# VH-VL binders against p38371: the designs that were tried, part 22

Target 1, 215 residues: p38371
Amino acid sequence: CNFEQPETNCFVQESPSWAVKYDVVDSPKDANGDECTTTAPLVELMGVYKYVNPETGAAQLALRPATLASRAIADTTTTSADQTSLGSLDTEPKDHGFCHANDFAPAFVNVAASDTAAANTIRYEFTNVRVYSAAVAPGTQFTGELKYTSNGCTSSYVMRAVWPPAPCDTASTEPAENCGVGSGLNPEFAVVCQPTSATGTTGYCVPAGDIPSFK
Below, E stands for the ipSAE of ESMFold2; O stands for the ipSAE of OpenDDE; V2 stands for 0.75 times the mean of E and O plus 0.25 times the DockQ between their complexes.

## First folded at step 8 (VH-VL; framework fv_romlusevimab)

Design w2 (at its last look DockQ between E and O 0.06; V2 from the best seeds 0.00; counts 0 for: pae E 3.6 > 2, placed apart)
Fold by OpenDDE, look of step 8:
Structure w2 (fold): chain C 215 residues (1-215), chain A 123 residues (1-123), chain B 108 residues (1-108)
Amino acid sequence: as target 1 above (215 residues)
Amino acid sequence: QVQLVQSGSELKKPGASVKVSCKASGYTFSRYAMNWVRQAPGQGLEWMGWINTRTGKPTYAQGFTGRFVFSLDTSVSTASLQISSLKAEDTAVYYCARERGYSGYDYYGMDVWGQGTTVTVSS
Amino acid sequence: SYVLTQPPSVSVAPGKTARITCGGNNIGGKDVHWYQQKPGQAPVLVIYDDSYRPSGIPERFSGSNSGNTATLTISGVEAGDEADYYCQVWDSSSDQYVFGGGTKLTVL
């Protein structure tokens, strides 16, 4: 029984676009245990949706990486459901304002080989996803772990995400273009511009620290 | 289509040798280790070991050293198991099975299996 | 050596839920994989990493793992689910895969 605090729901900002950063934990290896070179994106957009069963009140969290959505255009074997990772979600916040999401189904695509391109299989496996749903910033940050596999090359990551997705350019001196004032992000969020490539300057604002990431 | 196709059934006498082949198709052979699993009649699954399909390095489970040899023919994406000095207790179905993945910490199971090869050793 | 313990048999009526256990010391700290083997056929991976389903495996199949017991759950059991089921782990101490003894699921 909760006598001290009112019941709160696990709010999640539903959007086709969250900014998601992946920090490598385990370097990529193939099924021989040998080193390989394929990694998850440095940053990508992700669709995030919450479903609630009106009869039972049970909640689910859906994660749809943009990479899969993009590759799905060439995929004739997987469905939209296959390309979305669906897991259970707590109904109310638990540990320090976090709502836990568990039991995610893998999201994947299978692109057959063509005359110009080799076959491509990509798989996302999410675990220990936690959505920050405290009153100060409800449902606009989440974290978790990702096991990423591309054509048998598997790596592991810590995932950190923030909403809204704010484009940025590290080469810009304008605060609004470099995750500062005017970017549209909560000014209390600690964020940093993550380019989409190792050599580029353009990308998205992502959490600068552990979730919740505040200044 | 990803699949493993094994060679046909074998009937051997004690002391003879047998070689079971496992041909892979539909994926990059050298990216996935190949496991070998034995199942004696009416018994459970027993892991025999695996072979690195890039380097050819075999790893044998305890109890499967000496008479058991894993090998590769990478030109035809084929893994093979050779059993020498066959014994009656070697009578079993032998499976090749693709390793699903590796994290550096854990292995992910076997996601593709051959249809199995029955080896019968009888006088 | 690490040992996985399964009940030799489990019986269930059609439409009901079957639960197959796999016992092991601190198995909750390991990733458990499950295989289905029908008579005369090769094993099929039905659950990996405790609770994930490969493509093509029905949602009726689910897995859990905690403490000293991993469980394969099959809801709405069908006649076609009758098979032997094996749990498996990688034992880092001995650097080998370990299979359970298998459980025969009979659909009554």
Scores: ipSAE 0.045, ipTM 0.646, lowest interface PAE 3.0, mean pLDDT 92
Fold by ESMFold2, look of step 8:
Structure w2 (fold): chain C 215 residues (1-215), chain A 123 residues (1-123), chain B 108 residues (1-108)
Amino acid sequence: as target 1 above (215 residues)
Amino acid sequence: QVQLVQSGSELKKPGASVKVSCKASGYTFSRYAMNWVRQAPGQGLEWMGWINTRTGKPTYAQGFTGRFVFSLDTSVSTASLQISSLKAEDTAVYYCARERGYSGYDYYGMDVWGQGTTVTVSS
Amino acid sequence: SYVLTQPPSVSVAPGKTARITCGGNNIGGKDVHWYQQKPGQAPVLVIYDDSYRPSGIPERFSGSNSGNTATLTISGVEAGDEADYYCQVWDSSSDQYVFGGGTKLTVL
């Protein structure tokens, strides 16, 4: 047998910043099932990393939402590990071109009580994550599901993510500023500019459709 | 509680038609595709196809592209299977089963099943 | 069309480990799902994506998949595990789900 052989591994572009869009599936509800208003961001940056246990060969995928990291500035009781959701990752892609990631631990940040607000835990629970692994654009798009809880309010989403993060402006007519040629994205990707707020025009390029999102 | 409740058993003559309904509750209906699975008496499970509950697009397994029709009534979170020109070989238990994960994708598996509807085709 | 082969039956003593196999050409390249069906009942998903357990499935259920064989393993078998077990894959060449023929697990 060969002492050295190529591995066909589940490649993931490791980066502190992927652009992630959330599309609501279950509108926000409190513990009683009543409507509430707290939601996940429309789009956020997310740290995405792959780890391999050198002793067992087992792979893991780590997801660290920028929103949790931002909120953790005020909370010294929540560690970087708490802000990071770690799950199992396939070592080899399947015939359909995806690598699965499952069994994610929650990511969270604690916000201490103040004289104007009760203590709160902001919590992300990821499920059914699949990383696109085909050779044309390996490890640069993924999809999954998010359950988001904050202020006693829970909502669920389909998430779609792309690397690299490309800033954009929906009001711009320049292709490089509106997810087109010159943006830094693979020109075969089907992407659209998602503003960070409902009323703004600036945000990040995100997948336009189901993963893999190609023109 | 996440639940799929199917319509009651049916006794039919050859040449008739039947409609099996599957009412979903406890989750967002349009989120998850709906599979249909057949099990003839004493036999194993046979995939008939699925319907994308977001778009209403059916996909039929080979051998189920003629007399079998999947449909939706999203106003009451219900998927239906209609079988026309019934034959004795259509005698089976018919299950609806929810696809795990985003509607319209394949290979997620079926995480919630209806109780089954027995269709008996006899003279 | 793609074919999955399961043994018709497997017998195991209580407290021991049951192994139920699912054979298919290059099944290791496919997502394997496993279902438990007790008499007169609908199937229940016990393993998805080769080796992952849905919520509520005991940790003594596990799965593996490589080469031409996927295996459902039930450690510490209990009388309540007596059932038919089906493997299932998606076959991308025909765009169809395919079920195995089923394996009856008997706990003696």
Scores: ipSAE 0.409, ipTM 0.784, lowest interface PAE 3.6, mean pLDDT 89
ESMFold2 (binder alone), look of step 8: mean pLDDT 93; pTM 0.955

Design w3 (at its last look DockQ between E and O 0.03; V2 from the best seeds 0.00; counts 0 for: pae E 14.5 > 2, placed apart)
Fold by OpenDDE, look of step 8:
Structure w3 (fold): chain C 215 residues (1-215), chain A 123 residues (1-123), chain B 108 residues (1-108)
Amino acid sequence: as target 1 above (215 residues)
Amino acid sequence: QVQLVQSGSELKKPGASVKVSCKASGYTFSRYAMNWVRQAPGQGLEWMGWINTRTGKPYYAQGFTGRFVFSLDTSVSTASLQISSLKAEDTAVYYCARERGYSGYDYYGMDVWGQGTTVTVSS
Amino acid sequence: SYVLTQPPSVSVAPGKTARITCGGNNIGGSDVHWYQQKPGQAPVLVIYDDSARPSGIPERFSGSNSGNTATLTISGVEAGDEADYYCQVWDSSSDQYVFGGGTKLTVL
């Protein structure tokens, strides 16, 4: 169910951890336009924060992928600001309860080569981000597009995210452990367990369909 | 260390040919396209085109077809630019530059440059 | 052909902020890259994708892009920043890289 409230703020659940799924749109290509193998994670956690300028009322949305945060410990050249994608955010919901976020700066890390590891550069570029802020589920789902680049290998994705981040195991028959009753998620959300690897069973509950994802 | 090392300066007569080489090291040569950029004395940068370092397929910018030939020697991670029928107007510094990356719809600039090769064409 | 327009020169005092513009029709819809070239040296990528910095580039360097203008901003300008600066975009209509004419930054 979708409900718009006039003159309502674009609520975003601020949290260091959202569950984010990436569905591939364009397969990875290198600088020659040839196929390469590096892809974005199947699922990852993401920090999501909202900033409001008290003087102007202008809002911004910050996205901090956990992958970048993890690699940042080995990065001596980029700052936390570089590792966070900051974009503008609508003040009021539009288009069927969505708040649009635009003009995101790239988030990236540059890890120099070491004796035991090759250099690693990762870049996240977000576009067309939309936070679902309707009254029925304000600020707990969002979608967008990601251009992911790792060491020159670039791919494109549809991004779908949900809060809270509920861990899950596809091997479990317990509903609370497989995105069902007791998982902590809104029972009206349509979610599915996405393992962190192609062969694993453990991961996070992610939207099962397009945002907003409801049963 | 990722680097591109180009061949030395060239002095040629009009009508002659020149071949500038660009040797790559510190990375997988075949994973990054190689750009060529020209800079005439006191002028700005001008993109000449690039070559696919895996397939050897060249792509030439407008104005750089015919006398300009991109080639590879993959065994030594080297890209080359050959200019035939040299003219005085070909006098310039020529750079090879690694392409950062590629997607189906975006190009990401040049992150590693050779030191440049000066080609002087004079009678 | 797509054209990028830069001012031929910009002067700034040490410690101040320099802004170098790159004009192009709807350039805000493209990713802009910036190169620094010091006399007798090869260009160096200082900003890519409008606002991202390569490893080793000081935080003093920043970029923005909107509408018809991209801007390279250098805060706390140092004598060593004196160089030519070039903007660049990929022009999808002609399928080629296009450079701006370059801007000479002079540190007074």
Scores: ipSAE 0.005, ipTM 0.523, lowest interface PAE 10.4, mean pLDDT 91
Fold by ESMFold2, look of step 8:
Structure w3 (fold): chain C 215 residues (1-215), chain A 123 residues (1-123), chain B 108 residues (1-108)
Amino acid sequence: as target 1 above (215 residues)
Amino acid sequence: QVQLVQSGSELKKPGASVKVSCKASGYTFSRYAMNWVRQAPGQGLEWMGWINTRTGKPYYAQGFTGRFVFSLDTSVSTASLQISSLKAEDTAVYYCARERGYSGYDYYGMDVWGQGTTVTVSS
Amino acid sequence: SYVLTQPPSVSVAPGKTARITCGGNNIGGSDVHWYQQKPGQAPVLVIYDDSARPSGIPERFSGSNSGNTATLTISGVEAGDEADYYCQVWDSSSDQYVFGGGTKLTVL
């Protein structure tokens, strides 16, 4: 009776998979400030979850990059929790319908040495995450910044994410396979097919512009 | 209320076929893949595969790529398992189970289960 | 061919804590799901993603996962917790779900 009810004003579509695009801001540099070549993926799937403490109403946002999860089978030193970045989430939207998430702990995985590569720690650091919560598309797009470190190279990105993840092929003429009708996406979203590699045609539908990305 | 309701138990002879149905209600059928899980008498759970409920594309675990066919009737939110050329070793309880992840992309466990359908194969 | 190893049985006195283990090489790098199955009933998901509880699962059910061992922990064990418990992961090397062999929890 005399405790605060949890707030639900910052809706986030919880899913093991959102499609996330990264656009470079600071090119890769090593600890000496010299140029290096290792970058974040062009696009990846990401687990997104919201937790609310029922006693205090405090909310958290969890981000789990699929790249870290997919490398976990080779990693004897990290857990699902280490591969997940937790941050605080506002309980109510700020102006213009955005809910902010901050204070993210790093997410990482330790990649064992292979025949062709030394051992490596892959590390994601998220900042300034903003979830679009307006009623027209509540909690199905977000943006933020990523600092990515791998092979001693650090680079930074703007990230833009959309739910649901829709596979696509830039070479396909079928609308359902190229982010159009039948893809499962909200038809008002402005999205584009982002291949997973610079030379491939297959990938995921991602926001075409700044969040909120609408036609 | 999210629910999976399976068809009734079957008694069959070797060489016959059987179709187990699984009717979903209370959620968007095409959002979540449908798994099939087998449990032989006194044994543990064995994953048979899943069907992508958005595209209808099945995926079969190793050992289930022959006589086992997954299918959908999306007009009535129903997934089906058909087993042909039944053998005594097919005697088991067969479960449908909803995939917790988004259909065709996620592998995060099974959050809603049907009640099971017992298939008994004997001469 | 990824194998999850569970003890065949665990016995625990009422009110005590049950710990059911699930062993696998580098299982700590995977998300582990746990199912409870009472005799004659369908399995019920009790823990997902190592440690999360579905709605309706009591807080006395918890999970952990690190190194080569995942553990389902049931504190304050009750007679109603007697069941078979299965762990599960997705094995990305063979592209299939794998279940452990199951653990029969007895409360005595």
Scores: ipSAE 0.000, ipTM 0.463, lowest interface PAE 14.5, mean pLDDT 86
ESMFold2 (binder alone), look of step 8: mean pLDDT 93; pTM 0.954

Design w4 (at its last look DockQ between E and O 0.08; V2 from the best seeds 0.00; counts 0 for: pae O 6.1 > 2, placed apart)
Fold by ESMFold2, look of step 8:
Structure w4 (fold): chain C 215 residues (1-215), chain A 123 residues (1-123), chain B 108 residues (1-108)
Amino acid sequence: as target 1 above (215 residues)
Amino acid sequence: QVQLVQSGSELKKPGASVKVSCKASGYTFSRYAMNWVRQAPGQGLEWMGWINTRTGKPTYAQGFTGRFVFSLDTSVSTASLQISSLKAEDTAVYYCARERGYSGYSYYGMDVWGQGTTVTVSS
Amino acid sequence: SYVLTQPPSVSVAPGKTARITCGGNNIGGKDVHWYQQKPGQAPVLVIYDDSARPSGIPERFSGSNSGNTATLTISGVEAGDEADYYCQVWDSSSDQYVFGGGTKLTVL
């Protein structure tokens, strides 16, 4: 009797850095429903990890946005667990090639009051996460939804993410610096350079369309 | 609050037409696809199709590709179902239902339902 | 076209556990959603993606899906749980949502 314990078939490229783009779904509103201006970043890096509970065999997906990780250094009031969003993850991909991740706990960090700003909690709530796990590009792209709250202002987004993160510059004519040949990305991926600010030119290569994003 | 409100119930003769409206409120209408579901008296639920609320492109289930037309009026956040050449077999409750996921991704299930519109076709 | 099979009815005593099955060929490869419909009312989503609960659905409701069977489980059944329950999948081969025939839950 020869028993082999197979690896789970929901592959996820684990990395401290994926490139994640947010596209607005619901524009920022405060608790009264009035317009406000605080938004999620245009693009950020995100830690992405898979865990398997050894007691139950259940898989989990962990998402740690760079915005929370950077603020966590100064925040003595929240733990690493508070700053990381954990959700369930399928153990087997569905027929369409996606693995679903659901039931994410919120992730947050506290920003202390200063002379110029009140205390604030930056809060991420992820839903409807799908990791593309088909053999052609296993676990290197995912999509989901984000509800982002900061400074009393809430907005919602679709997120689209790709691994590896590739720095880029929209002003560059060199393909390697503008999501082309030499960038380090799979050449079959359809990606575009997303600057980190509305007026800058430098950022990261992100999916150009819905996941899976291929040429 | 998120809500779908449908037009009132209708009594029609065979051969007439009917238009069922579904007005959305409390969310960004163009971000979520709209499904249509039929339930004949004493029967189960039957998916009729959906419409992409950003582009206006309908997709019809098999068996609903003829007399049934989905449309939108985005200026008033309203999806509509028109049924032409009504038959007695069209007697049913018709529901609109919001697709749970962001538009462009589907198959997330239907998280918000209208109250239903009863269409009765009799001579 | 893809077919989902549900038992027509299930009866359960108050406080006990109800299990409502949804059978389909390789349904474990599909995203299973469950709806509750009380008489004269619109359906309500109670489980999505096999086992996830929408906000406001009590944890007594749970779901599982593997092989050829998906199951909705309601523990600690209450009289207010009496309803028709429908399973639903997206069938990628036909590009359609498909509903099961429904199961009437009676709490005796």
Scores: ipSAE 0.347, ipTM 0.762, lowest interface PAE 3.6, mean pLDDT 90
Fold by OpenDDE, look of step 8:
Structure w4 (fold): chain C 215 residues (1-215), chain A 123 residues (1-123), chain B 108 residues (1-108)
Amino acid sequence: as target 1 above (215 residues)
Amino acid sequence: QVQLVQSGSELKKPGASVKVSCKASGYTFSRYAMNWVRQAPGQGLEWMGWINTRTGKPTYAQGFTGRFVFSLDTSVSTASLQISSLKAEDTAVYYCARERGYSGYSYYGMDVWGQGTTVTVSS
Amino acid sequence: SYVLTQPPSVSVAPGKTARITCGGNNIGGKDVHWYQQKPGQAPVLVIYDDSARPSGIPERFSGSNSGNTATLTISGVEAGDEADYYCQVWDSSSDQYVFGGGTKLTVL
């Protein structure tokens, strides 16, 4: 399962939609150190793209959370570049099939107050991102850490992601709708349905364990 | 626009008191702790402590207890530093600086600074 | 008390790369922040969490941190980069911010 092929490129499945799960590490606190209530989504989609400099061969990884993309519609102050986190990416797998991505710029939006909504500033800070690029499953899982800030309320998470994004419903008895056979996911992946809300049943299939997540 | 605006320069005699104000705008004042940093002439930055802008609880760095008092006027989003029994060695530029954030484990630095207030203590 | 050590001064020619170090025991395990202070001005955050750049800070500025040394790197140095640079950490043991002594960067 953890086969590392030497002298292979760090393949990343480019897609506007990965399924990403955030597990809380530090509970939300404001800049006074006081408790606050705003958290990152339980699960969201994320755009993932790889850029390679044709002259140098240097690679970069871009992460675009769907939450930011959604809020960006109302944001007149930030650019697409501001809403995308761009970091450096290894050219070859280095550690047990992982390609490391580092030095991510923050991704953020700043939505001004309106007649119907309060001002909203959201910031994603990614660190220690690792894309699993081993031959058995090249570029279809990654993990990392997230510092999430919304209106001054900051929390930290372990991030785990899988491609493709497979919708699921915990209330369904159909395997294809519950991260099983027919879902479109690699059958060797260990995944679980993560609802988008604490009380809901619909969501996306996400890694069940640490990356790489295999059965 | 997020900014901190401090009060003007002060010239005081030894033994007097001074109060430096720091007015915040462009953000929710009570969500960010306010740091105070001192810089003596030709010297480096020195952290004095901070004040919780929600509770008003001050925390003073070692060496800045007693004569230094942090306070708030939340009605006008203003933090203040009062120095009593001024000494010549208190001559410095004093900065207020917004705390960037807190993870529960560490603090994230200071992302917004006031322009500084020069306090000169001379006989 | 935790101590951060910086060289008092660093000189660099325009267009070249400047490296400013910040030494501290096991500093690699801490988050290092860097501030730029030009003459007569307030400090400006230029790097946070070892290597992250605030909005508006040029890509020429980068940071790294490992072992006992954090480094601020300024590539393609310009005359406008001449300033004092301070590293900073939060010391959880003493619950205090700690600044380095500062480094004066001179552009030759």
Scores: ipSAE 0.019, ipTM 0.551, lowest interface PAE 6.1, mean pLDDT 92
ESMFold2 (binder alone), look of step 8: mean pLDDT 93; pTM 0.954

